# Ledger of designs, part 17: VHH binders against UPF0313 protein MJ1155

Target 1, 273 residues: UPF0313 protein MJ1155, of Methanocaldococcus jannaschii (q58555r285to557)
Amino acid sequence: GIVPVQFSVVTHRGCFGGCSFCSILHHQGKVIQNRSERSILKEIRKLLNHEDFKGVIQDIGAPTANMYRMGCKKGLADRCPKNCLYPEPCENLIINHKPLIKLYRKIRDIVGDDVRVYVRSGVRYDLIMYDEEYGEDYIKELSKYHVSGRLKVAPEHISKKVCKAIQKPDGRLFKKFLEKYREIAEKVGGIKEVLPYWLIAHPNCSIKEMIELAEFIHKNNCYSRQVQVFTPTPMTLSTTMYHTGINPITNEKVYVPYTYREKKIQKAICLYR
Short names: E, the ipSAE of ESMFold2; O, the ipSAE of OpenDDE; V2, 0.75 times the mean of E and O plus 0.25 times the DockQ between their complexes.

## First folded at step 8 (VHH; framework vhh_vobarilizumab_d1)

Design g1 (from f4 with Y107E; at its last look DockQ between E and O 0.58; V2 from the best seeds 0.00; counts 0 for: pae E 4.2 > 2)
Fold by OpenDDE, look of step 8:
Structure g1 (fold): chain B 273 residues (1-273), chain A 123 residues (1-123)
Amino acid sequence: as target 1 above (273 residues)
Amino acid sequence: EVQLVESGGGLVQPGGSLRLSCAASGFTVSDNYMAWYRQAPGKGRELVAGIYSGDSTSYADSVKGRFTISRDNAKNTLYLQMNSLRPEDTAVYYCAREGDWFISGEEYGMDVWGQGTLVTVSS
C-alpha cells in the first residue's frame, strides 16, 4: 500500500527560480513537471482514509510551492540558458496562479472543514507580485486557508548588490509584497505573519549590506531566525563568485566574506532584535 | 482499454452551429481534466477548451463566448458546443485527457487522444 510521507503531497517538480546559490536546477531542472489534479486528488483521498491520518495535510508542496502549471510557454526551458525571472520575468514565462487556486479549493472541498491543508513549501513572493490578475487571489486563498503560523517566503536578501549576485529582486519588491500581503490577509481574516528566509555572507554581502538588511527587518517588522550562512556548493553561480571574486555574468568584482569572524558578525547583525 | 472517440464533425456554413462528442472508455471523464484541441491545415495544434474535475472551464480567446465545453457523467462523454462558427474554426478537432504528469507549456500533458473529427466552416 501507499505509505504517506508525513502526509504531504507533491504538486510538481522542478524550479525555474534561477537563484545563484541553489542547486535545484541541477537536480530537478527548471522545467516544471506537474501532477494532474486527478492524481493529486486521488492521493488526497487515500491520505484521508489512512489509519494514521490526524486531520492535517502537512504540505501541498514542491521546490517552490507556487510554480504549479507555470513555465515556459515555448517549451524551451530545457535548453535555454536564460534566467526566467531575473532581472525581470521572461515574456515567455507563464505566470498564473489560477490553476493552483483551483487546486486548493478542490482539495478543501474533498477534505471538508475538519481537515487542515497547509502549504509549507517556500512561496516565491515575486511571482505573486508579477501575477496582476490572480496574485491577490492567491494571497487571499493562501493566507486564509493554507498558512500555518507564518508564511514561508525566501527573499534571501534586500540589498541591491546582494540581490544582483543572487539574481533575485531586491528589497523594494519584497517591501511591496509585505504590505500587500498583510493588507489582504487582514481583510480576509487570514494569517498575516510572514517567515522570511535570509541568506548571509553571500558574495557581495559585506557588513554594510547586512546592516542594510537589519534596518529593513526592523523597519518592516519581518523578524526571522531562519538565517543561513552561504556555503559554496558545486556547480552554482554563487560558488563561482565565491572562488573567483568575480561575477562571471557581468565580469564585475564582487566582495566575498571569507572569514569565520565576519560570518559570525553578519549572523549576529541579522538576528539582532 | 482506455480510449476516446470523437464524433459530430462535418460541413457547416458560417454562423452555423455544431456539437462535437467525445465518448470515453476505460476511465471516468468527470474525474479528469479533459480538453478539446484543434489543428487547422498548415498550423499547429492548439487548445480550444478545457474542463476541470469540478466542472470549471477555460477557453481560448478565439472561441470564448462561442464555444462551450461540457460533459455528461452518465454517458461518460465530453462535448463541445460550437456556435457562431467562422471559417477560421475549420480544423480537425481532438479530445484529450490530461496525464498524471505533464510539462507546463503550450499544451498540457495529455496522455489519451481521440482520432479527431473534421469541422469545415465554409459558405
Scores: ipSAE 0.430, ipTM 0.725, lowest interface PAE 0.5, mean pLDDT 92
Fold by ESMFold2, look of step 8:
Structure g1 (fold): chain B 273 residues (1-273), chain A 123 residues (1-123)
Amino acid sequence: as target 1 above (273 residues)
Amino acid sequence: EVQLVESGGGLVQPGGSLRLSCAASGFTVSDNYMAWYRQAPGKGRELVAGIYSGDSTSYADSVKGRFTISRDNAKNTLYLQMNSLRPEDTAVYYCAREGDWFISGEEYGMDVWGQGTLVTVSS
């Protein structure tokens, strides 16, 4: 056939990211359920023998690719109401990229130098920045071996007001990540390009905040066509903010871009360059 | 058939040492995350130490600095060196292999267990 068979391997399920707009907690939960290294490597070996395999493993991934073997060290994720990452990482959160680095290396040992292995699922850049011990080694591993074109990240926005509503780090941390990633990728001869995923029209995101984002994108050379418009879905904090005009965590009023015309303008600003 | 067989338990005085062994068959220890658990009389099983691929190790707070988990790939055997033993270390010690799926931070993702070896710390 005319559509090639794509081969990908799932490493884990769940996400402790805590984003106000994300419904993944409703469907997969905050608990990280991991596959054993043995199970993943067994699947890789079987995949290599598939008649349709053409030398590319498209994704070693999950909803958030770099949460493998991370999570609450007390095992309380299914019962804890706290956000694991916002405003700061919980003291009980395991943030350690060593298991992923070792997994990637073992996969490469099995498949050989002529098979390409990519991480096309998005990574959380803040986890990389929070991992003082292995974050830089993870950047080396990703950029040198596992990025297809551009590294996919999901900052969503950079404005302090918008990121507070989203419950993600603002552009100060993302700028530091961009600088560190590019410096390390350059040194190891890896892929320096980053592909950010942007979310427009979220509560607290006015035209002013979109102009701020556009200026950030230009200044830091992080242009992307990966742009989504916020949609209020059931059971999220962001949907509560959308309908009430109030952030239920902070009890502050929030700006809500209600009109279709404003949403179109925000998208145009985000994509303009 | 996969099996884990523990040995090396026994009676030891407080402050003493023991080395537990766990012989594996039907699979390769170095390809798996392996752990030692213990169960004191009338209590639940408790994680003691784990060893991941690439020799990363973890320990329960109650045993840090006293116990060392290791493995010998040539013998396909997992070890637990227990030093400075205390009466509260008295338990049946079990060797276990991580299953195909497991939850971060929780203990019960093991799919193969040994039969256990008794360690008694008493005068």
Scores: ipSAE 0.165, ipTM 0.665, lowest interface PAE 4.2, mean pLDDT 87
ESMFold2 (binder alone), look of step 8: mean pLDDT 80; pTM 0.799

Design g2 (from g1 with I103Y; at its last look DockQ between E and O 0.31; V2 from the best seeds 0.00; counts 0 for: pae E 6.0 > 2)
Fold by OpenDDE, look of step 8:
Structure g2 (fold): chain B 273 residues (1-273), chain A 123 residues (1-123)
Amino acid sequence: as target 1 above (273 residues)
Amino acid sequence: EVQLVESGGGLVQPGGSLRLSCAASGFTVSDNYMAWYRQAPGKGRELVAGIYSGDSTSYADSVKGRFTISRDNAKNTLYLQMNSLRPEDTAVYYCAREGDWFYSGEEYGMDVWGQGTLVTVSS
């Protein structure tokens, strides 16, 4: 089996994100498998007593950090073919950050003020935005106590055209998140900085869309060196689009950047300061 | 050995009160998420109330304001105080402990169950 990263704690397995390029679905599935609070806290106590512990829990994490105790209320995810989040969240999807907030607080209570507990796994910002009741509370909790340096988020892109292919929200929602996060973080004295992950040269991403992304980055001051060039992987929707030039869901033709030259250009555009 | 044993069930008139107990052995109730479930005749099992470590509680809408889940750490016992009972509350009531792993959307992945205690609300 896989040896866990030292002084990191897994909260759950699986991911219902449904990103077109991601293979997590094939590895862990859409169904969220949660650890009990008991088991997590037990592990935390063990970490605290470890001879090499230096006062930092590196991650309270999962494939997606903030899917803890979320999922299909009907238990259908294992046999449901649709995307749970795109183009809009499924009505059967439980989106509630309260359990995770409680978990964080309990962990902090156990470890004390001299121990740092970080969330370094990627956070789905859209889930935060969709949680009208506890989303802001999660931002308060996260930014104030659990972010080290910069909050890791994965919008991947902002162009409507690209995000349609990726099956993620476009830049409109991400912009709203950035504004909300920064505002709340400022109010609570938390970490305001975000670290977005960008995916370039994905199907439907031409130079035009990269320019759009670059402009967005500059306008919203969300610079990042976390830039990945799309690489086809087996059994993903994006890979199908890459090889066929067609979105198999919509039957629409998609632009595919194939050349190394264009990929380099797109990367340069994305990294431009 | 890990086990849960329910008691306190019985016959009660509508509007009456009843207190269920769940004695735990082999583990500490206060360290776990514990819950009460019930199963009425011909119906599926449903969550009634839950209590987290730290005494945070949750209730089904149908029992909110009438039922109270609590625990006694010294006795290592879980309780369900049921007030203003209604005929529709008639069911076998189970106490349960949350497992180390569980799927979202399911019965919280409870891994230890009591044998159940029957509550009958009738005139």
Scores: ipSAE 0.448, ipTM 0.766, lowest interface PAE 0.5, mean pLDDT 92
Fold by ESMFold2, look of step 8:
Structure g2 (fold): chain B 273 residues (1-273), chain A 123 residues (1-123)
Amino acid sequence: as target 1 above (273 residues)
Amino acid sequence: EVQLVESGGGLVQPGGSLRLSCAASGFTVSDNYMAWYRQAPGKGRELVAGIYSGDSTSYADSVKGRFTISRDNAKNTLYLQMNSLRPEDTAVYYCAREGDWFYSGEEYGMDVWGQGTLVTVSS
């Protein structure tokens, strides 16, 4: 990760994503806590004057970079038991990338053309796809100005069984995103490359599901060495599945890859080029 | 570590004056929206005065013309000058930093509070 000399700015805290393996809810909460534009821009100006600054702002982000100023329009996220995004976006959820686009433009205006400003935090591609009004404009801004190398996204998996356990969209939506992102990035002369983060050995992820993922990766040309092996952590739905063999939301039995040998095999399958 | 520490409270006669101070550490007062709140016994906290970026100020109707919020950027300190004090001004007074952080779907909230300083207005 981040080293002491790198310069980054946090825009918000919290995540309404509802992923079964994620502990962010315990530390930051489901309600998005945003920074004001004034606060962010003041920090940018101070950062530019730092003696060690070398003309690169490494990240304008958060654990989920594209949730800035998004959230439940009724303010109920902290006490609502429903998943805001799974199986589909809640009707009360504001999904709109215009505030981020405006923020990025204001940052570029302040720092000038000689300073590079990147979003290295992962984005949720499904939010981009769900934003009918500004999703494509966000792709244009991001790919043209704010991607260093490859756009980081976290699909985790693509199999229906595994994604249901994780409570994320499956590979059908991710394939559509890859096609749309690459088409738009090409048209605006931006960075076309996407770097997916994969989570292997999650409950319901057997060797069969890993083969399905490997085939998807090959067919869609989305190779990545960003592979995390699921490890149970306290107080998550995924850890409950790991220990009980049952999905507590659906009450269905889940396959659990317990052994180190199986986890190594899954990793090898995922990394096959 | 971010802290706010109030001082200057005490007993004063009706019509008297007090000046409350709020020393800030861990952040710059001039870069933030700052406010004074008060809480009378058995009541909720209420906004008394705020000072915004660019030194613009606002006041609750009950204190307008009598109280003045200000700050000293060199000392990183917020002040509340309280004149023409009345018995109904008796309360614990808190300084607070209105956050540069706000929750989606709700208004701005205060993110740092001091411990409070008691003001008693009595003859």
Scores: ipSAE 0.039, ipTM 0.521, lowest interface PAE 6.0, mean pLDDT 86
ESMFold2 (binder alone), look of step 8: mean pLDDT 80; pTM 0.800

Design g3 (from g1 with G54E D55G; at its last look DockQ between E and O 0.70; V2 from the best seeds 0.00; counts 0 for: pae E 2.4 > 2)
Fold by ESMFold2, look of step 8:
Formats: sequence, C-alpha cells, structure tokens
Structure g3 (fold): chain B 273 residues (1-273), chain A 123 residues (1-123)
Amino acid sequence: as target 1 above (273 residues)
Amino acid sequence: EVQLVESGGGLVQPGGSLRLSCAASGFTVSDNYMAWYRQAPGKGRELVAGIYSEGSTSYADSVKGRFTISRDNAKNTLYLQMNSLRPEDTAVYYCAREGDWFISGEEYGMDVWGQGTLVTVSS
C-alpha cells in the first residue's frame, strides 16, 4: 500500500542519559554525534522543494531531542564508567540549550511562517532544569513554536525508590519543571500542556509506588495514556534487576513485578482518572 | 573545490599585533561553524576561537580579551585579530570548517583545514 509521506530531520545521535532500562547505548552509543547546522539546513531546503511536502516538518530531533551539542566536554563518554546525569550532572557535562534555540530560529527563518516545525521527539526535562542560562529560553521557544498539542517528556516515574532504580530524578524535580514550564508557556502564549511518558512495573515499582504515581498525576494535572510496561531487554541494568532481584549498583534487594495480573493492575492504576 | 587558505602570519615582538586571514572557496563561510586552531611544536592542535553560523563566538581562556574572531561574508573570509601577543602564542595557526557530523567535546571535529600560517612571537 501507499505510505503517507511525512518529513522529519535528525539533528544528532547518541544519548548520555544513563537510564537503567534503556538500550539506546547499544544502538547509538553514549557519545553525542551532531549534524552541523549547514547539513541540517541543507536538508531542510531540499525538503521544502519535495513534491509531497505539505507544510509540516513532523520532528526536528533524535531519541532525546534536547541533547544537540551537549555531552562530555573532555570527549571521554565512550570510556568513562560514570553515569553523566545520575545522581547529579557531572561537572564535565555540557548542558546548554543555546545551540538548539539558534538552530530552531534559523529553521523558522528558512521555512517561513506557513510551515509548521515540531519537536515530536521527547525532551529530557532535567536538562532544561539544569541549564540555568538557557533553560527558560528553551521553554519559550518550544512552547511558542514547536509543540504540537502537548510537550512530550519522559519522566518514567516519580517515586524515589523507582527513580533510584531507573537512575533518573524523582518527582520533586519533575514537579518543579511542570510549574516552571506552565508558567513560562502561559506568559509567552505558548502550549502549556505536557504529555508525560510513564514506565510501569519497573523493578522497585509495587502497587504502593503506582498509587504514589497516580496521586502525583492527579495533584499535578499530568494525566497521560502514554504508558509502557517494563520488559527486560538484553544488556541493561534493569534486566539484571529483573532476573536477580538485586540492584547491582546499590546491592539492595528490589521488588520485581513478575505477573501479568500485577502489571494489568499497575496499568489500570496509572490510567485511572 | 573546497579549500581554505591562511595568510598573515609572521614574526612579531611580544606585545605586538597580527591579523590572520582565511580565504574560503567552494562553500559559504557564514553557513558554517568556523574556527581557528593552533599547534605549537611537539604539541597537539588546540582550539583558539570559533564563530557559529549565527554569529556568536567563543574563545580559549588563554586568548580571551586579546584575540577576536570575525568574518567578512562579502569576501567569504575568516579573520583572527591577535593583539598583545606573547611568546606562548607562537604556533602554526590553522583555520577550519565544521564537518557534516561532529562529536560533542572533541577538539578535532573539523573536516576542512587550511595549510596553516606560522606566527612567531619572540624578542
């Protein structure tokens, strides 16, 4: 059959996120490899002349859209054993949204006001919060021009013990992000709605942690049907926890939801309105 | 054919000034991240200054306040104004263009290099 033509532009590859469940390291690597602005803009100019182009660039991004030109300033990511972001950002990590802001503006200048340009790839909200110089300006650019409906983010969970197992910030930082994003988006007349991506049934996620998540969702008005059930994939820390019942980093026992029935209950709790 | 050609190097006394030029052909300087690097004898190349396609600039700590990177889009030429020169600035200076892909944090993400121009700062 006929496949709808949609246009997207990749800006970089790799991810230094360090999430315990993620296999991106095995597919793309921890080192951020970036396209030059010249290469990206050249592709966009060609795309505008394509006979099937209908005025929408679906995505300017990568698996983590806001890692463009970020990464280890010493170039050691491929051989450094440290997690770049957990428990807190490494001092050698470049976190700066200025290059993305400038790239988005140049893209808008080239395509004109009649072409819509979206960031459909998820963003790491913690990088936005860690960027004191340009994080707020990035929120302005995203919310005003580049969000289609709701901003996609991937907090995964909010419980301290689940987020420790995942190696991501917990709900305290995510709540601060929601408040800051919504305030700034409102002030600039942008899209203030956020679409979180949740990961349920991860090691350490019992029914108790799912109730905590559901309460957070209701309290902070961040309901989402974007819910993934954890499945073990080869060569991840989370898969080790799943099979052993032990967090290999902390040496602590972890609860593992093994049964289909429990996973269904967790999903129902997560989706409850 | 894509090419970068440096000029303007020479012998200068400490405290003096030089302006380096880098003429580009086969591509547009203002569409690219452009940089000046330098290499002292027996050492690796190090970043001196860069200019992004949108015009923002960056400098190595050792040259901040003394060196200025700029470009002339009509002449398709990159410049490095070097003031208050020191003996430690002695090196071969190269201009370079950003590659289509580059790794964050790597010094040598550039895909086109000039042949270099020697700057010697000595009494």
Scores: ipSAE 0.277, ipTM 0.727, lowest interface PAE 2.4, mean pLDDT 88
Fold by OpenDDE, look of step 8:
Structure g3 (fold): chain B 273 residues (1-273), chain A 123 residues (1-123)
Amino acid sequence: as target 1 above (273 residues)
Amino acid sequence: EVQLVESGGGLVQPGGSLRLSCAASGFTVSDNYMAWYRQAPGKGRELVAGIYSEGSTSYADSVKGRFTISRDNAKNTLYLQMNSLRPEDTAVYYCAREGDWFISGEEYGMDVWGQGTLVTVSS
């Protein structure tokens, strides 16, 4: 029989995020491989009947929680070198949270009111913002029914300079998300708290940019201890930047914090209360 | 054996109606996401309508308000009611079941297909 891993359910594989530091692209690729609702619900039913089940599904997740049934409408992701999300979402990218919302609702219908179903995988907040039709509905569903404690999001940074290197939106979009999420969560009686992941000492992140991040954190009251120091990993753009001091896409020079001392200082700045 | 068999296609005048049937064997239609696809001459296959296990439906913009996807659980059969047919609706129509795994994109991954039924709309 199926042995659940901590009573978590995978909804899909792959990630088209295109983050410069992330190696998921090399492991699972940009192509989103989805599980059918049939398959997912079948697994859920099995979990419910498991002798060790205690009324909590820990995660309905994936590398990125909210990429379910999203992807390139032309089916080109496997051979397309383009970043699907940066600097703007590709016109061929399907960004629709409706299928995922429906999946959540179906799961809740099956498990009943006594069972909690959480989304603990990271959520791409930018995808929510880009989905003008269903993004807010996703926030309603997520915050009301599927967040345990705090919503996990991964802006990584807010500085324009750093976000350019990471190939993610900068703090302007994240700020808008925070405001929207909190507003909607409050309205529906959901969980308002967010847990942002921060990446420090990335190429293009100097003390100046860390101060900018710290100020943002304080101004927007989005404190987090989820702080990671950038570490070069094979086959990533960020690693190339780290070793060359150059952005290979733009051929621009990038600042690279190499010293342990600076990394410690940046971490201290990020964690400052 | 798992299979789908379409029927109900034929020649119809513009403005006319047809009802397609898709009989399933080897699995339960109501437990699956099912869909109708069509392929016009010289064009790619496109999604026409889908029905989720809970009964929710979705439609392509081109057929919205004219076509209705439904199912009969007792008969284990999927249906496509097509009203106000237009010449551009001319195509081979396929019913399909969603696979356990599928790739996001232009077409959702379907693991079981019918043989197709031809619908011709012409004056």
Scores: ipSAE 0.367, ipTM 0.683, lowest interface PAE 0.6, mean pLDDT 92
ESMFold2 (binder alone), look of step 8: mean pLDDT 82; pTM 0.826

Design g4 (from g1 with Y52W; at its last look DockQ between E and O 0.70; V2 from the best seeds 0.00; counts 0 for: pae E 2.9 > 2)
Fold by OpenDDE, look of step 8:
Structure g4 (fold): chain B 273 residues (1-273), chain A 123 residues (1-123)
Amino acid sequence: as target 1 above (273 residues)
Amino acid sequence: EVQLVESGGGLVQPGGSLRLSCAASGFTVSDNYMAWYRQAPGKGRELVAGIWSGDSTSYADSVKGRFTISRDNAKNTLYLQMNSLRPEDTAVYYCAREGDWFISGEEYGMDVWGQGTLVTVSS
């Protein structure tokens, strides 16, 4: 029979995030390949009957948890060079959390009240913000039923300069998300805590930008030990920036922290309480 | 063998009603997301209505309030009740089942299709 790894269920493959430092694009591509609801529920039923099941589904996830049934409505993702989300969402991008909300609800119906179903894969908070119809409903559903401890989100940084290099929204949008999430979570009696992932020493991130991040963290009370030091990986935009000192898209010079000392300092700044 | 067979198409006057049937074999309709699609002459195939496991439904804006998708579990059959038909509803109608894996934006990942049934709305 099927032996699940730690009782996690995959909902889809691929990621259209387009993060400059991420290699997922090269591994799974921008095309979102979805599992049918039938297939997912069938697997869930099997998990429930597994001899080692202890009443917890560890993850209903994917490279990005909330890209289920999203993607390019024109089917161009496999041959489109554009970033689907940056600097703004593409007009052809389907951003709708309704299918995922329905999936969660159906899973809960099947497993019953004695079983916990968690989403532990990273959530793109910006997709939530861009979904004017179902974004808040997703927060309600997620915070109330599917977050264990803290919601994992990956803003990576908040500085305009750094976020430009990373090709993610800056701290303005993340701040709005934090406020909205906490408000809604409080209203529904859900988990309010957020666990942000931070990326430091990325191209365009100097001590100045790290101080900016630290100040943001303190002001918004979003502390985290999930801090990664940027490390160049093959075939990424960020790696190109690292080696060239130039943003190849804009042809602008970028600051690159190369020294171990600076990396340590930036990490210390990020972890400062 | 897995298959879908549509029936119930025909000629109807504007304002009339028609009920399409889709008989499934080799799988259980109630366990799957099922949908009706249509293709008008010279146009691409488009989603008309869908029904999720658990009986949640969705409709294209053009048919909302006029069409109803449903299923009979005992008969393992999918239905499309079409009321207040219009000439622009003229098309070949297909029923389909969602596949285990599918790409977002591509006909919603349907892996089994019927042969289609023609609906003609004309005065």
Scores: ipSAE 0.267, ipTM 0.656, lowest interface PAE 0.6, mean pLDDT 92
Fold by ESMFold2, look of step 8:
Structure g4 (fold): chain B 273 residues (1-273), chain A 123 residues (1-123)
Amino acid sequence: as target 1 above (273 residues)
Amino acid sequence: EVQLVESGGGLVQPGGSLRLSCAASGFTVSDNYMAWYRQAPGKGRELVAGIWSGDSTSYADSVKGRFTISRDNAKNTLYLQMNSLRPEDTAVYYCAREGDWFISGEEYGMDVWGQGTLVTVSS
């Protein structure tokens, strides 16, 4: 192998996503720590003069690329026990893609037409769907200028009971996103392809739920090799479910796929073309 | 050296007008998010108005329609035009520049502050 030189810029840190499997929330918190436009643009200008720069900025991103300048408008994120996005967005949550759209445009103005600027970090598609004012404009901006190959999103699953355990929207919202994204990308001559990241063998995910996922993938043409097997990590709700068989939020019993053989079968089903 | 210097404060009667200036040195105002804050006696500092590097503006509800934030790029200066002044607008007014890092939804993360200019609205 090779180790290519790649140039990327981080826009913010933190995530208010609230996913049951994510241990980073306990270490980094729900607080979004943003860089100023000045700081980001200075880094872009410096990067352009680097002797190894070959005209591609690989990622303008973060752990979740589209949380820039979003977050709790009351400043309570580090002390609030509530999930900001599940089952629905908190009324105090800032969801607005205008700052990102402006940032991308300023970056393009600085780098010119001969430099490619991509967003390879995953986006939360539900934030796009929830942003009634700028969600569609963000799709236009991404698909036309900033997608390299396929847009990375992390739906994890589509089954109602698996997504409830994860605390993310289910396949009904993801299907609507796929339709909206593809329609808008077509209209602006952008990249229509979406790359979903799947999480298999999470609590409540049996072979039945994996077959449901495989059928969804086929019907909606959203194939992906980006498949992660759930692994229990300290300090997460999902790890509690894994070891106890009980969802601590609902106090209901959950199915847990414990065996290596079942996990292997789930992966095979997920990758089936 | 990076510096912000406010001027234009003073004593005015209710209903009057005043224009505050904030001269910047060591950086370019038009490349930064800039804001005006105020602090009334015995109270915390509160956001009054902000202006993005792309000329988008925002205002606190208490000043909308009465105050206008603007800048003059040639003079590297930020302004706050204050009309229809009320006694509750009495405060020390500060201009500030957004720092390299800031937290969403909170009134901090400014890395450069001016010394402030006093505005007193009284009969």
Scores: ipSAE 0.299, ipTM 0.722, lowest interface PAE 2.9, mean pLDDT 87
ESMFold2 (binder alone), look of step 8: mean pLDDT 80; pTM 0.799

